Miniprotein binders against q9bqp7. Designs and how they scored, part 14

Target 1, 240 residues: q9bqp7
Amino acid sequence: VPQNWFPIFNPERSDKPNASDPSVPLKIPLQRNVIPSVTRVLQQTMTKQQVFLLERWKQRMILELGEDGFKEYTSNVFLQGKRFHEALESILSPQETLKERDENLLKSGYIESVQHILKDVSGVRALESAVQHETLNYIGLLDCVAEYQGKLCVIDWKTSEKPKPFIQSTFDNPLQVVAYMGAMNHDTNYSFQVQCGLIVVAYKDGSPAHPHFMDAELCSQYWTKWLLRLEEYTEKKKNQ

## First folded at step 17 (miniprotein)

Design Bh4
Fold by ESMFold2, fold request of step 22:
Structure Bh4 (fold): chain B 240 residues (1-240), chain A 86 residues (1-86)
Amino acid sequence: as target 1 above (240 residues)
Amino acid sequence: SPKEELLKLIEELLQSVEWLLKEAEEMYRMGDLWYAAWMARMALDFAEDAARLAEETGNPELIRRAKELIERAKELIEEIERALKK
């Protein structure tokens, strides 16, 4: 159990917006500071086995593609992910119409892959928005907060080139989602809280995306694991 | 040496697959069936990787260990898939 446990939910908030609910999604800018991001904490606290498996996967890819081919592959994956997130923010923004969107953003297998998910998404509260946990001292940039099938969720969008599970999805995606959730629930920039998570894995070939829903109980269990990683990170920085 | 490096690689890979299977079992017990299946299938992929490398050595104990992990991963995947249908 973590030595410094802190609750993921804030009892002073409801899971629904109050009377001052904004008509457009929140987009809190990322503030310049020296406190660690969620992704930095997770990267710096990977187990030896996680590190080894990622390196083994990398070497297998280099054997298949060559070093230059792997560099091109990773650059392309990064660009595809960036475009996918840009397209989703545009699609989910009430300030844009479909007529005014860039057609190149819509011509993606990943966008086709998520269409059936997007039909179940409503009530968008935040898009590409910064969160900060003042007490635990970490920050993040979450992808989306919206209702999915009637449940308000922190939603994380992921791309995958193949339908089968691959190491390219980080081992820690559920921890990332709950870390954002905990930060949002204790961030004064937000007047509401979220108790559920959703990880959506979109496929390059347009195959139906997988929606991974995490209810409040599951989020609480992953939150405990996040707190352990944050504690481990703090101990490492203390010794450097 | 290249032979010593290969044996070390296989040993580390086998230990990492064991770790993955334990993580998948934990996710299963937490009720995260989808993520448990995801991790179990990744464990299978790396167990098959270990088996291919072990065959190159001709070492019967490494081959046996890799094949046992393959079977364990398949059994876990089947168990999780049965739970998903309910």
Scores: ipSAE 0.805, ipTM 0.940, lowest interface PAE 0.6, mean pLDDT 86
Fold by ESMFold2, fold request of step 22:
Structure Bh4 (fold): chain B 240 residues (1-240), chain A 86 residues (1-86)
Amino acid sequence: as target 1 above (240 residues)
Amino acid sequence: SPKEELLKLIEELLQSVEWLLKEAEEMYRMGDLWYAAWMARMALDFAEDAARLAEETGNPELIRRAKELIERAKELIEEIERALKK
């Protein structure tokens, strides 16, 4: 139970935008990284068991691939993730025209994997946009805010090469999404708020992506867990 | 010794699998069935890892504990997947 509870939703803010430019997604630059980011808070507050399991997974991969093979594997996964995010930003931008390089970028299995999800995505309000929780003092860079099946969501795009990779970011993804949501709902750069989350897991082989929808109640439950991680982070920094 | 290091590794792995199963059960209680299933499947993978290591030691108690966690994970996965089909 957090000692200092703070609500995820802002009751004084509408869930609809009041601005007159819904066709241009917001992209707030991340300029002041002097307060902790969501990802840093989560990385610094992993449990001993989570750290152990991640290390065990890494050692199994190294045993299979060798040290250099593992480094190449992780670099390739990182590059594929970057390309996936670049492709999605291009697809979701209303002003971009497909180029030869962009068409080649669109040929990955991950892009095929999400096609059925993209059909249900509309009303893009933000892409690769900074959020800051001015009261709780944390910052983040969210992937997308758009409607999914008529519900305005903070959307997080993830890649998965295999059914079984255990990755730290996947474990804490719901906390990351709700932390962005809470920050957006209390950030004066945004005139609206978001009550739902969506984590989209795309697969390298093109298999249909998993759209993990989180309604307001589930988001509130994950918000409580996020607040505990933020408190833990703050307490650790006091002891340094 | 190498044997002591292996036993310590298995013990930490078993404890971490128990933690992961408890996390999966919590997500199941929250109604997050997909993440609960994903977490339970990770627990099964690591429980099987622990079982392979325990068999290498020949230690009956470690083998029993690992197999118990495998069965807990399978039972949880089946329960969650039944809930997902509804």
Scores: ipSAE 0.818, ipTM 0.945, lowest interface PAE 0.6, mean pLDDT 86
Fold by OpenDDE base, look of step 17:
Structure Bh4 (fold): chain B 240 residues (1-240), chain A 86 residues (1-86)
Amino acid sequence: as target 1 above (240 residues)
Amino acid sequence: SPKEELLKLIEELLQSVEWLLKEAEEMYRMGDLWYAAWMARMALDFAEDAARLAEETGNPELIRRAKELIERAKELIEEIERALKK
């Protein structure tokens, strides 16, 4: 049990959109502060086994691709991910911002992959927006807050290449999502709360993306794990 | 020695596979079948890697342990996949 327990959900907030919900998705900029990001917390609290497995995977990839080949691979994965997120932001943004749609961004296999998911996405409330948990003292940049099949979710978009997925971002994805949820639910910049999470894994070949839906119960379970990671991070920093 | 380094690598890999399987089982218990399956598949991949490396050493104990983990991973995957179809 976490020593510093804090609820993931805010009982003072309603799930109902207030009539004052902006027609435009929120995009709060991330402020550079001494406050750790969710990503930093997770990276600094990886288990020895996680670190080992990532290194082993890297070494295997280098043996297969060579050092230069691996660097190119990593760069391409990063670039593809970035373009995919940019494309999604463009798609999910209100139509008035569509004039700047780079058509080339929309022709990716990843975009094709998520088309069936996008059909079920509506009511976009935030895109690439910063969240801060004031009490637990962490920040994050979430990809999307929207309704998926009628349920308001924090949505995190991931890219995967078959047959060798990039594993660096996969281990703690559920923790990342719930961390964003908990922060948003207690961030004064937001008037609403989320109770569900959605991780969407898009595939480069355009095969149907996988929607990993996390209900409130599952989110609560991962929230406990997140709190433990946050405590571990805090303790580690005190000892440095 | 290169042999000692390889043995150490295999041992660390086996331990990491065991960890992955435990994580997968926990996720399965939590009801997160998709991530459980993902973790179990990773466990299988690394267990097979361990088995290949163990064969290179000729160490029967390491080979045995790796093969056991392969089977455990396969069994868990099958269980999770059955649950996903329900």
Scores: ipSAE 0.790, ipTM 0.924, lowest interface PAE 0.6, mean pLDDT 91
Fold by ESMFold2, look of step 17:
Structure Bh4 (fold): chain B 240 residues (1-240), chain A 86 residues (1-86)
Amino acid sequence: as target 1 above (240 residues)
Amino acid sequence: SPKEELLKLIEELLQSVEWLLKEAEEMYRMGDLWYAAWMARMALDFAEDAARLAEETGNPELIRRAKELIERAKELIEEIERALKK
């Protein structure tokens, strides 16, 4: 239970944004500050057990692939994730002028995997956009804000090879999404708010992606866990 | 010594699997069935890892603890998957 509760939703803000909003999605630049990012807070507050399991997983992979094989594997996974996010930003962004698209950027199992979900995505309001919680003092860079099946969501895109090879990122992903949601809902750069989250797990083999929808109630429950992680981070930094 | 390091590894792994199962049960109670199932399957994978290491030691108590965690993880997975079909 957090000692200093703060609500995830802003009752003074509409969850139905203006229909006359600009057609170009928001891309708020990240302002360099000393305040922590969502990712840093989560990385610095991993439990002893999370750290141990991640290290055990890494050692098992090294035993299977060899040191160099594991390094190449993780480098490729990182590159695939980067290209996946770049492709999605390109697909979801309207074209103002003739742009040369890298056709190989658009051809991957991951992009095939999400096609059925993209058909249900509309009203894109933000892409790769900074958020700042001005009261709780943390920042983030969210992937996407758009409607999914009529619900305005913070959307996070994930790649997975089954079994999921990056345990830590996947384990804390719901906390990451609700942290972005809370920040956006209390960020003066945004005139609207979101009440739902969506984690899209795309698969390398092109199998249909899993759309993990988080309604307002589930988001509120994960928000409580995020607040505990943020409080834990603050306490650790105070002792350094 | 290598034997002491292996025993310590197994003990930490068993404790971490127990923690992961508790987290999966919490996600289940929150209604996040997909993440609960995902975490329970991770717990099963690590419990099987612990069992393989415990068999290497021949220690009956470590083997029994690992197998109990395997069964606990399988039961949780079945419970969650039953809830998902509804």
Scores: ipSAE 0.808, ipTM 0.939, lowest interface PAE 0.6, mean pLDDT 85
Fold by OpenDDE base, fold request of step 22:
Structure Bh4 (fold): chain B 240 residues (1-240), chain A 86 residues (1-86)
Amino acid sequence: as target 1 above (240 residues)
Amino acid sequence: SPKEELLKLIEELLQSVEWLLKEAEEMYRMGDLWYAAWMARMALDFAEDAARLAEETGNPELIRRAKELIERAKELIEEIERALKK
């Protein structure tokens, strides 16, 4: 049980999005502060087993691709992910704010992969927006807040080249999502609350993306796990 | 020795697979069938990796343990997949 319990949901905020669809999604810039990011907390609190499995995967990939091949692979994964997020931001942004859509960004298997998900996405409230939990003292950059099938979600977009998910992003994705939810729900820059999460895994070959929906109950369970990771991080930093 | 290093690697891999299966089972209990299945499939992949490495050593105990983890992973995947079809 976490020593420093804090609720994921804010009772002072309405569960229902205020009927005013913001005409423009929020895009709060991430301030580079001494405050740890969600990603940093998760990375620094990985279990020995997680670290080992990631290293084992890396070694297997190096054996298959060579060292240079693995570097190229890693770089490509990063670049493809970045381009995918940029394309999604462009797609989900209001038409008036659409900078010249680089049509080339839209011509990807990943974009094709998520088309069926995008049909169920509406009411975009935030895109690439920073969240801060002032009490728990962490920050994050969330990909998207929107309605998925009529439920307001923190949406996290992932890319996978292979049907087998990339191991590096796999273990703590639910924790990342709920960490963003909890921060957003208590960030004064946001006037609304999110109760659901959605992880979308897009595939390079254009095969249908896989949506992982997390309801409020599941999010609450992962929130407890997140709090434990945050406590572990805090303890490790005090001892440094 | 290279053999000792391989044995250590296999042992740590087996332990990590056991951990991964435990995490998958927890996710299953939490009702997160999707991630449970994902974790279980990863466990299977690494268990098969462990089995291959164990076979290279010829250590019957390591081979046995790896095979046991493979079966456990398969059973868990099957259980989760049955639950996902409901």
Scores: ipSAE 0.849, ipTM 0.953, lowest interface PAE 0.5, mean pLDDT 91

Design Bh4
Fold by OpenDDE base, fold request of step 22:
Structure Bh4 (fold): chain B 240 residues (1-240), chain A 86 residues (1-86)
Amino acid sequence: as target 1 above (240 residues)
Amino acid sequence: SPKEELLKLIEELLQSVEWLLKEAEEMYRMGDLWYAAWMARMALDFAEDAARLAEETGNPELIRRAKELIERAKELIEEIERALKK
């Protein structure tokens, strides 16, 4: 049990859309400060086994692609991921911002891959928006808050070039999502609460993306794991 | 020696696969069937990697352990996949 227990859900907030919900998705800029990001906390609290497996995967990829090939692969994955997020932000943003759509961003297998998911996405409330948990002292940048099949979710978009998900980004994805949920639910910049998470893995070849839905119960269980990671991070920083 | 380094690598890999299987089982118990399956498939991939490396050493104990982990991973995947079809 975490020593510093804090609830993931805020009892003072309602899941019901307030009639005053802005028609425009929130986009709060991430302020770089001394407060650790969710990503930083997770990266710094990886287990020895996670670190080892990532290195082993890297070595196997280098053996297959060569060192230069692996560097190119890594760069391409990063670039493709960035472009995909930009394209999704453009798609999910209100039409008034559409005039500046780079049509080239929309022509990707990843966008094709998520089309069936996008059909079930509505009521976009936030896009590429910063969240801060003031009490637990962490920040993050969430991809999307929207309704998926009528349930308000924190949505995290992932790209996979191969049908096998990229190992580096996948281990702690549920923790990342619930960390964003918990922060948002207690961030004063947000007037609403989220109880569900959605991880979407898009594929480069345009094959149907896989939606991983996390209900409130599953999110609560991962929240406990997140709190333990956050405590570990805090302890490591006190000893430095 | 290169042989000692390889043996160490295999041992660490086997331990990491065991860790992955435990994580997958925990996710399965939590009701996260999708991630449990994903973790179990990853465990299988690394267990097969360990088996290949172990065969290169000719160490029968390492080969046995790797094969055991392969079977455990397969069984877990099958169990999770059956649960997903329900």
Scores: ipSAE 0.849, ipTM 0.953, lowest interface PAE 0.5, mean pLDDT 91

Design Bh7
Fold by ESMFold2, fold request of step 22:
Structure Bh7 (fold): chain B 240 residues (1-240), chain A 86 residues (1-86)
Amino acid sequence: as target 1 above (240 residues)
Amino acid sequence: SPKEELLKLIEELLQSVEWLLKEAEELLRMGDLWYAAWMARMALDFAEDAAKLAEETGNPELIRRAKELIERAKELIEEIERAEKK
């Protein structure tokens, strides 16, 4: 158990306060500040074994592609991810019509891959929205908050070029999702609570995406792991 | 020499695979299916790479070790996938 345990859920915000029009998803802008991001905390607290495994993976990719080939590969993956998230934000914005959407942005294998998941997504409450944990003092930018099969989730979208391999950025995804969840639950910009998470891995060839649902109990287990990582980060910062 | 560096690389990959598989088995026992699957799939990737490199050496012991680890990783991935469906 971490020395500074803090609950993921804030029951004082479970009352029925109505925010703005529920048909318009929240999009809180990310503010420049000095508090650490979820991504930075996770990057700075990787174990030596995690670092070694990722470096070995990079070396194998460079051996196969060459250094310039690997740089091009990573740049393309980054661009594909950006386009995918832009397309999903457009699709999930309920006030946009098909006439207002860029049809080229909507046509990709990744978008085809997630169609069966999107059928089960409704009640979108936030898209590409900043969250800040005002007590634990960290910030993040979450992809989506919406109902999945009737359960309100923090949803994270990921791309993969091959079916069923895990990509380099997915190792700590469960911790990232629960960190965003905890921040949202303790951020005065949000008047609702979220207890579940969803990680969706979409494939370039259009193969059906894999959903990984995280119920409240599993989120609580990952929340404990996140608190340990945040505690480790804070301790390292005191000595720097 | 290049041959000595290749053998060292293969041995490091095989040791990483063994560590990853043991971690994945423990995570599966604990019910942490996300991390178990991640570790097992990473192990398979490294084991297949080690097998390709070992075949270039012609060393039958390295080839055998890599192939055994590939099968162990595949079996573990199938077990994790069955646990996810339950």
Scores: ipSAE 0.324, ipTM 0.692, lowest interface PAE 3.1, mean pLDDT 83
Fold by ESMFold2, fold request of step 22:
Structure Bh7 (fold): chain B 240 residues (1-240), chain A 86 residues (1-86)
Amino acid sequence: as target 1 above (240 residues)
Amino acid sequence: SPKEELLKLIEELLQSVEWLLKEAEELLRMGDLWYAAWMARMALDFAEDAAKLAEETGNPELIRRAKELIERAKELIEEIERAEKK
């Protein structure tokens, strides 16, 4: 149980806003801060078993692909993820912000994989937007906030070259989503509250992406686990 | 020595599979069937990994432990699949 439990939702800021909808999604710039990021907190609080299993997975990949093959694999995965996120931001934004839309970005298997999910996404409120939990003092850069099948969600996009989830990025992904949710709900740059999460796993071969929906109750349970990780991180930093 | 490193690897791997199975059971209790299944299938994969390594040692206790974890992972996957069909 966290020592300093804090609610994920801020009801004082959930006053029903005017009916006006913004014409473009919010994109709050990431500011230079010394405040820890969600991903740094999660990386620094991995269990010894999680660390061991990731290393074992890496060694098995190296045995399969060779050292150079594994380096190429990891580089390609990084580039594919970056291109996928760029394509999704372009698709979900009605206006090009700084870059021309690239038709080649739209022709990937990952984009084909998510088409059926995108049909259920509407009311995009934020894209590639910074969040800060001003009370708990952590920061993040979330992928998307939009309605999915009528539920307002923090949405995280993931790529996978296999139909099944990768060990590398998925151990703590639900904690990452709820940490962004809590930060958004307590960030003065945002006027709305979000209670649900969605993790979308897209596949390179274009097979249908998996939508992992997290309702408010499940998000609350993951929020408790996030608070424990944040406490662990804070305690480690006090000892340094 | 290489044989000492292999024994340490197998022991840590078996302990980590135990951890995965406990995490998957917790996720099942939380109602997160997708993550529970993912965790249980990873436990199966690493348990099979441990079994192959244990066979190389010829150590019957390590082999038995790995095979027991394989069966536990399969049972958990079946339990999660039943929960998904509800």
Scores: ipSAE 0.824, ipTM 0.944, lowest interface PAE 0.5, mean pLDDT 85
Fold by OpenDDE base, fold request of step 22:
Structure Bh7 (fold): chain B 240 residues (1-240), chain A 86 residues (1-86)
Amino acid sequence: as target 1 above (240 residues)
Amino acid sequence: SPKEELLKLIEELLQSVEWLLKEAEELLRMGDLWYAAWMARMALDFAEDAAKLAEETGNPELIRRAKELIERAKELIEEIERAEKK
C-alpha cells in the first residue's frame, strides 16, 4: 500500500460534460520545470528485469539489423511516431483551427490503422495538453482526452512497425495513462474528470489498430501501482 | 570468459522471464487480459531466446529451465485466451 495515498478520482468534479465546455480542445503547454514528468518517473523506476529485457531486445535487434541498421530503425520509429501524433492532432482538431493539413501526414499506414478507432472517438476535450498534479508533484503531456464509444477517456496513441510491439513502448503504458488521469482530475486547468483510459496501438502496414480499454476499476488498480512508482522515485531522489 | 558471460546472460534472462510471468499473472488477476497476454507473449519470446542460448552452452539444467518457462508461458497464454472468450 502506498504511504502517500491519493485518490485517482476527484469527488468534487463530475464526468458529465458541462454545457459550458469549450468546443475547442484544451492545449495547455508543457512547462519545463524541476517537477518530474510521468515519463521520467517511470524511466527512473524501471525494474532491473525491465532494463535487462530492453537491453537484450536491443542486442537482438543489432544482431539482426547491424548497428547502423538499428540506429536507422530507432530514428525511423521516433520520426514515424512524431508524424503520427501530428497527424492525429490535425484530424482530431476542429477544422477551423486546422493549419494547412499536410496531406502527406494523413497518407500513412498508421492513420489507416486507426480509422476504425477514430470512428468511435468523439467529444475531444484535450489534445497534446499538459497536466500537473500539484499535491503529488508530477507533470505530463497527454495525447488526447475524448469520448470513446460514449465513455470519456484519456487516450494514448502508440505506433508499432512490427506485429510484435517494441518492448520499450509497451512497458508501463497503463501506468502512464492513469498518471495522466490522476493529474488531470486534480489539475485546476481542467473542469472535468476522466474515469477511463484507452491505449491504441497503430500498425505501419495499416492493419486494424488494437484498442485496449481500461475501465474505472482497472484504472484504480493501476493507480495504486503508479503511486508506488512515484514513491520509489521520490525516495531515490532524496538519496541523491 | 565468453562462456561465463553467456551463462550469466542466460541466468539473468531466465530470471527476467520468471518476472514477466509473475507480472502477467498479476495482470490476469487484475482483469487486464489484454496486457496480461502481452506480458505472457513477451515471456514466451524471451524464454525461447533463453532456450536457444542454453542449447549453445550444452548445459542441461539451463536447457531444462528454459523449456519449463516456455511451457509455463504457453499455458498462461492459453489461460488468458480462455478468459477472453468468456
Scores: ipSAE 0.846, ipTM 0.951, lowest interface PAE 0.5, mean pLDDT 91
Fold by OpenDDE base, look of step 17:
Structure Bh7 (fold): chain B 240 residues (1-240), chain A 86 residues (1-86)
Amino acid sequence: as target 1 above (240 residues)
Amino acid sequence: SPKEELLKLIEELLQSVEWLLKEAEELLRMGDLWYAAWMARMALDFAEDAAKLAEETGNPELIRRAKELIERAKELIEEIERAEKK
């Protein structure tokens, strides 16, 4: 049990978006300060086993591709991911911003992969927006807040070249999502709350993306795990 | 020695596979079948890697342990798949 328990959901906020919610998705800029990001917390609290498995995977890839080949692969994966997120932001943004759409960004296997998911996405509330949990003292940049099949979700978009998710992103993805949820639910910049999470794994070959839906109960379970990671991070920092 | 390093690597792999299986089992208990399946499949992949490396050493105990973990991973995958069909 976390020593510093805090709820993931805010009882002071309604699940129903206020009629006054802007039609334009929120895009709050990330302020870089001494406050740790969700990503930093997760990276610095990885288990020995996670670190080992990541290193082992890296070594296997280097053996297969060579050092230069692996660097190129890593760079390409990063670039593809970035372009995919940019394309999604463009797609999910209001039509008035559509004039700036690079058509080349939309012609990707990853975009094709997520088409069936996008059909179920509506009511976009935030895109590439910063969240801050003031009490628990962490920040993050979430990809998307929207309704998926009528349920308001924090949506996290992932890219995979293989049918298997990348090991680097897989271990703590649910924790990242719930961390963003909890922060948003208690960030004064937002008037609404989210109760669900969605991780979407897009595939380079255009095969149908996999939607990993997390209901409120599952999110609550992962929230407890997140709090433990946050406490571990805090303790490690005190000892440095 | 290269042999000692290999033995150490195999041991670390086996321990990591055991950890992955425990994580997968926990995820299964939590009701996250998709992530459970992913962890279990990863466990299988690394267990098979460990088995191959163990065979190179000729150490019967390491080979045995790796093979046991392969079977455990397969069983867990099957369990998760059965749960997904319900």
Scores: ipSAE 0.784, ipTM 0.918, lowest interface PAE 0.6, mean pLDDT 91
Fold by OpenDDE base, fold request of step 22:
Structure Bh7 (fold): chain B 240 residues (1-240), chain A 86 residues (1-86)
Amino acid sequence: as target 1 above (240 residues)
Amino acid sequence: SPKEELLKLIEELLQSVEWLLKEAEELLRMGDLWYAAWMARMALDFAEDAAKLAEETGNPELIRRAKELIERAKELIEEIERAEKK
């Protein structure tokens, strides 16, 4: 049990979308402060087993691709991920911002992969927006807040070039999502609450993306795990 | 020695596979079938990797342990798949 318990959900916020359909999704800029990001907390609190498995995976990939091939692969994964997020932001943004759509960004296997999921996405509330948990002292940049099949979700988009999920992109993903949820639910810049999470893994070949839906109960369970990781991070930083 | 380093690598790999299986079982108990399946499949992949490396050493105990973990991973995957169909 975490020593410093804090709820994931804010009882003061209504689940009812306030009727102000924000005509424009929120895009709060990330402020570079001394406050740790969700990603930093998770990276610094990886288990010895996670670190070992990531290194083993890297070594296997280097054996398969060579050192230069692995560098190229890593660079391509990063670039493709960035372009995919940019394309999604463009797609999910209001039509008035569509005039600047680079049509080339929309012609990707990853975009094809998520088309069936995008059909069920509506009511976009935030895109590439910063969240801060004032009490727990962490920040993050969430990809998307929208309704999926009528349920308001924090949506996290992932890319996979190979059918085997990239280990680095999949470890602690549920923790990342709930960390963003908990921060958003207590960030004064947001007037609404999220109770669900959605992780979407898009594939380069255009094969159907897999939606992993997390209900409020599952999110609450992962929130407890997140709090433990945050405490571990805080303890490690005090001892440095 | 290179042999000692390989033995150490295999031991750490086996321990990490056991950890993955434990995490997958916990996720299954939590009701996250998708992520449980992901962890279990990773466990299988790394267990097969461990088995291959163990065979290169000729150490019968390491080979046995790796094969046992492969079977445990397969059984867990089957359990998760049965849970997804319910």
Scores: ipSAE 0.844, ipTM 0.950, lowest interface PAE 0.5, mean pLDDT 91

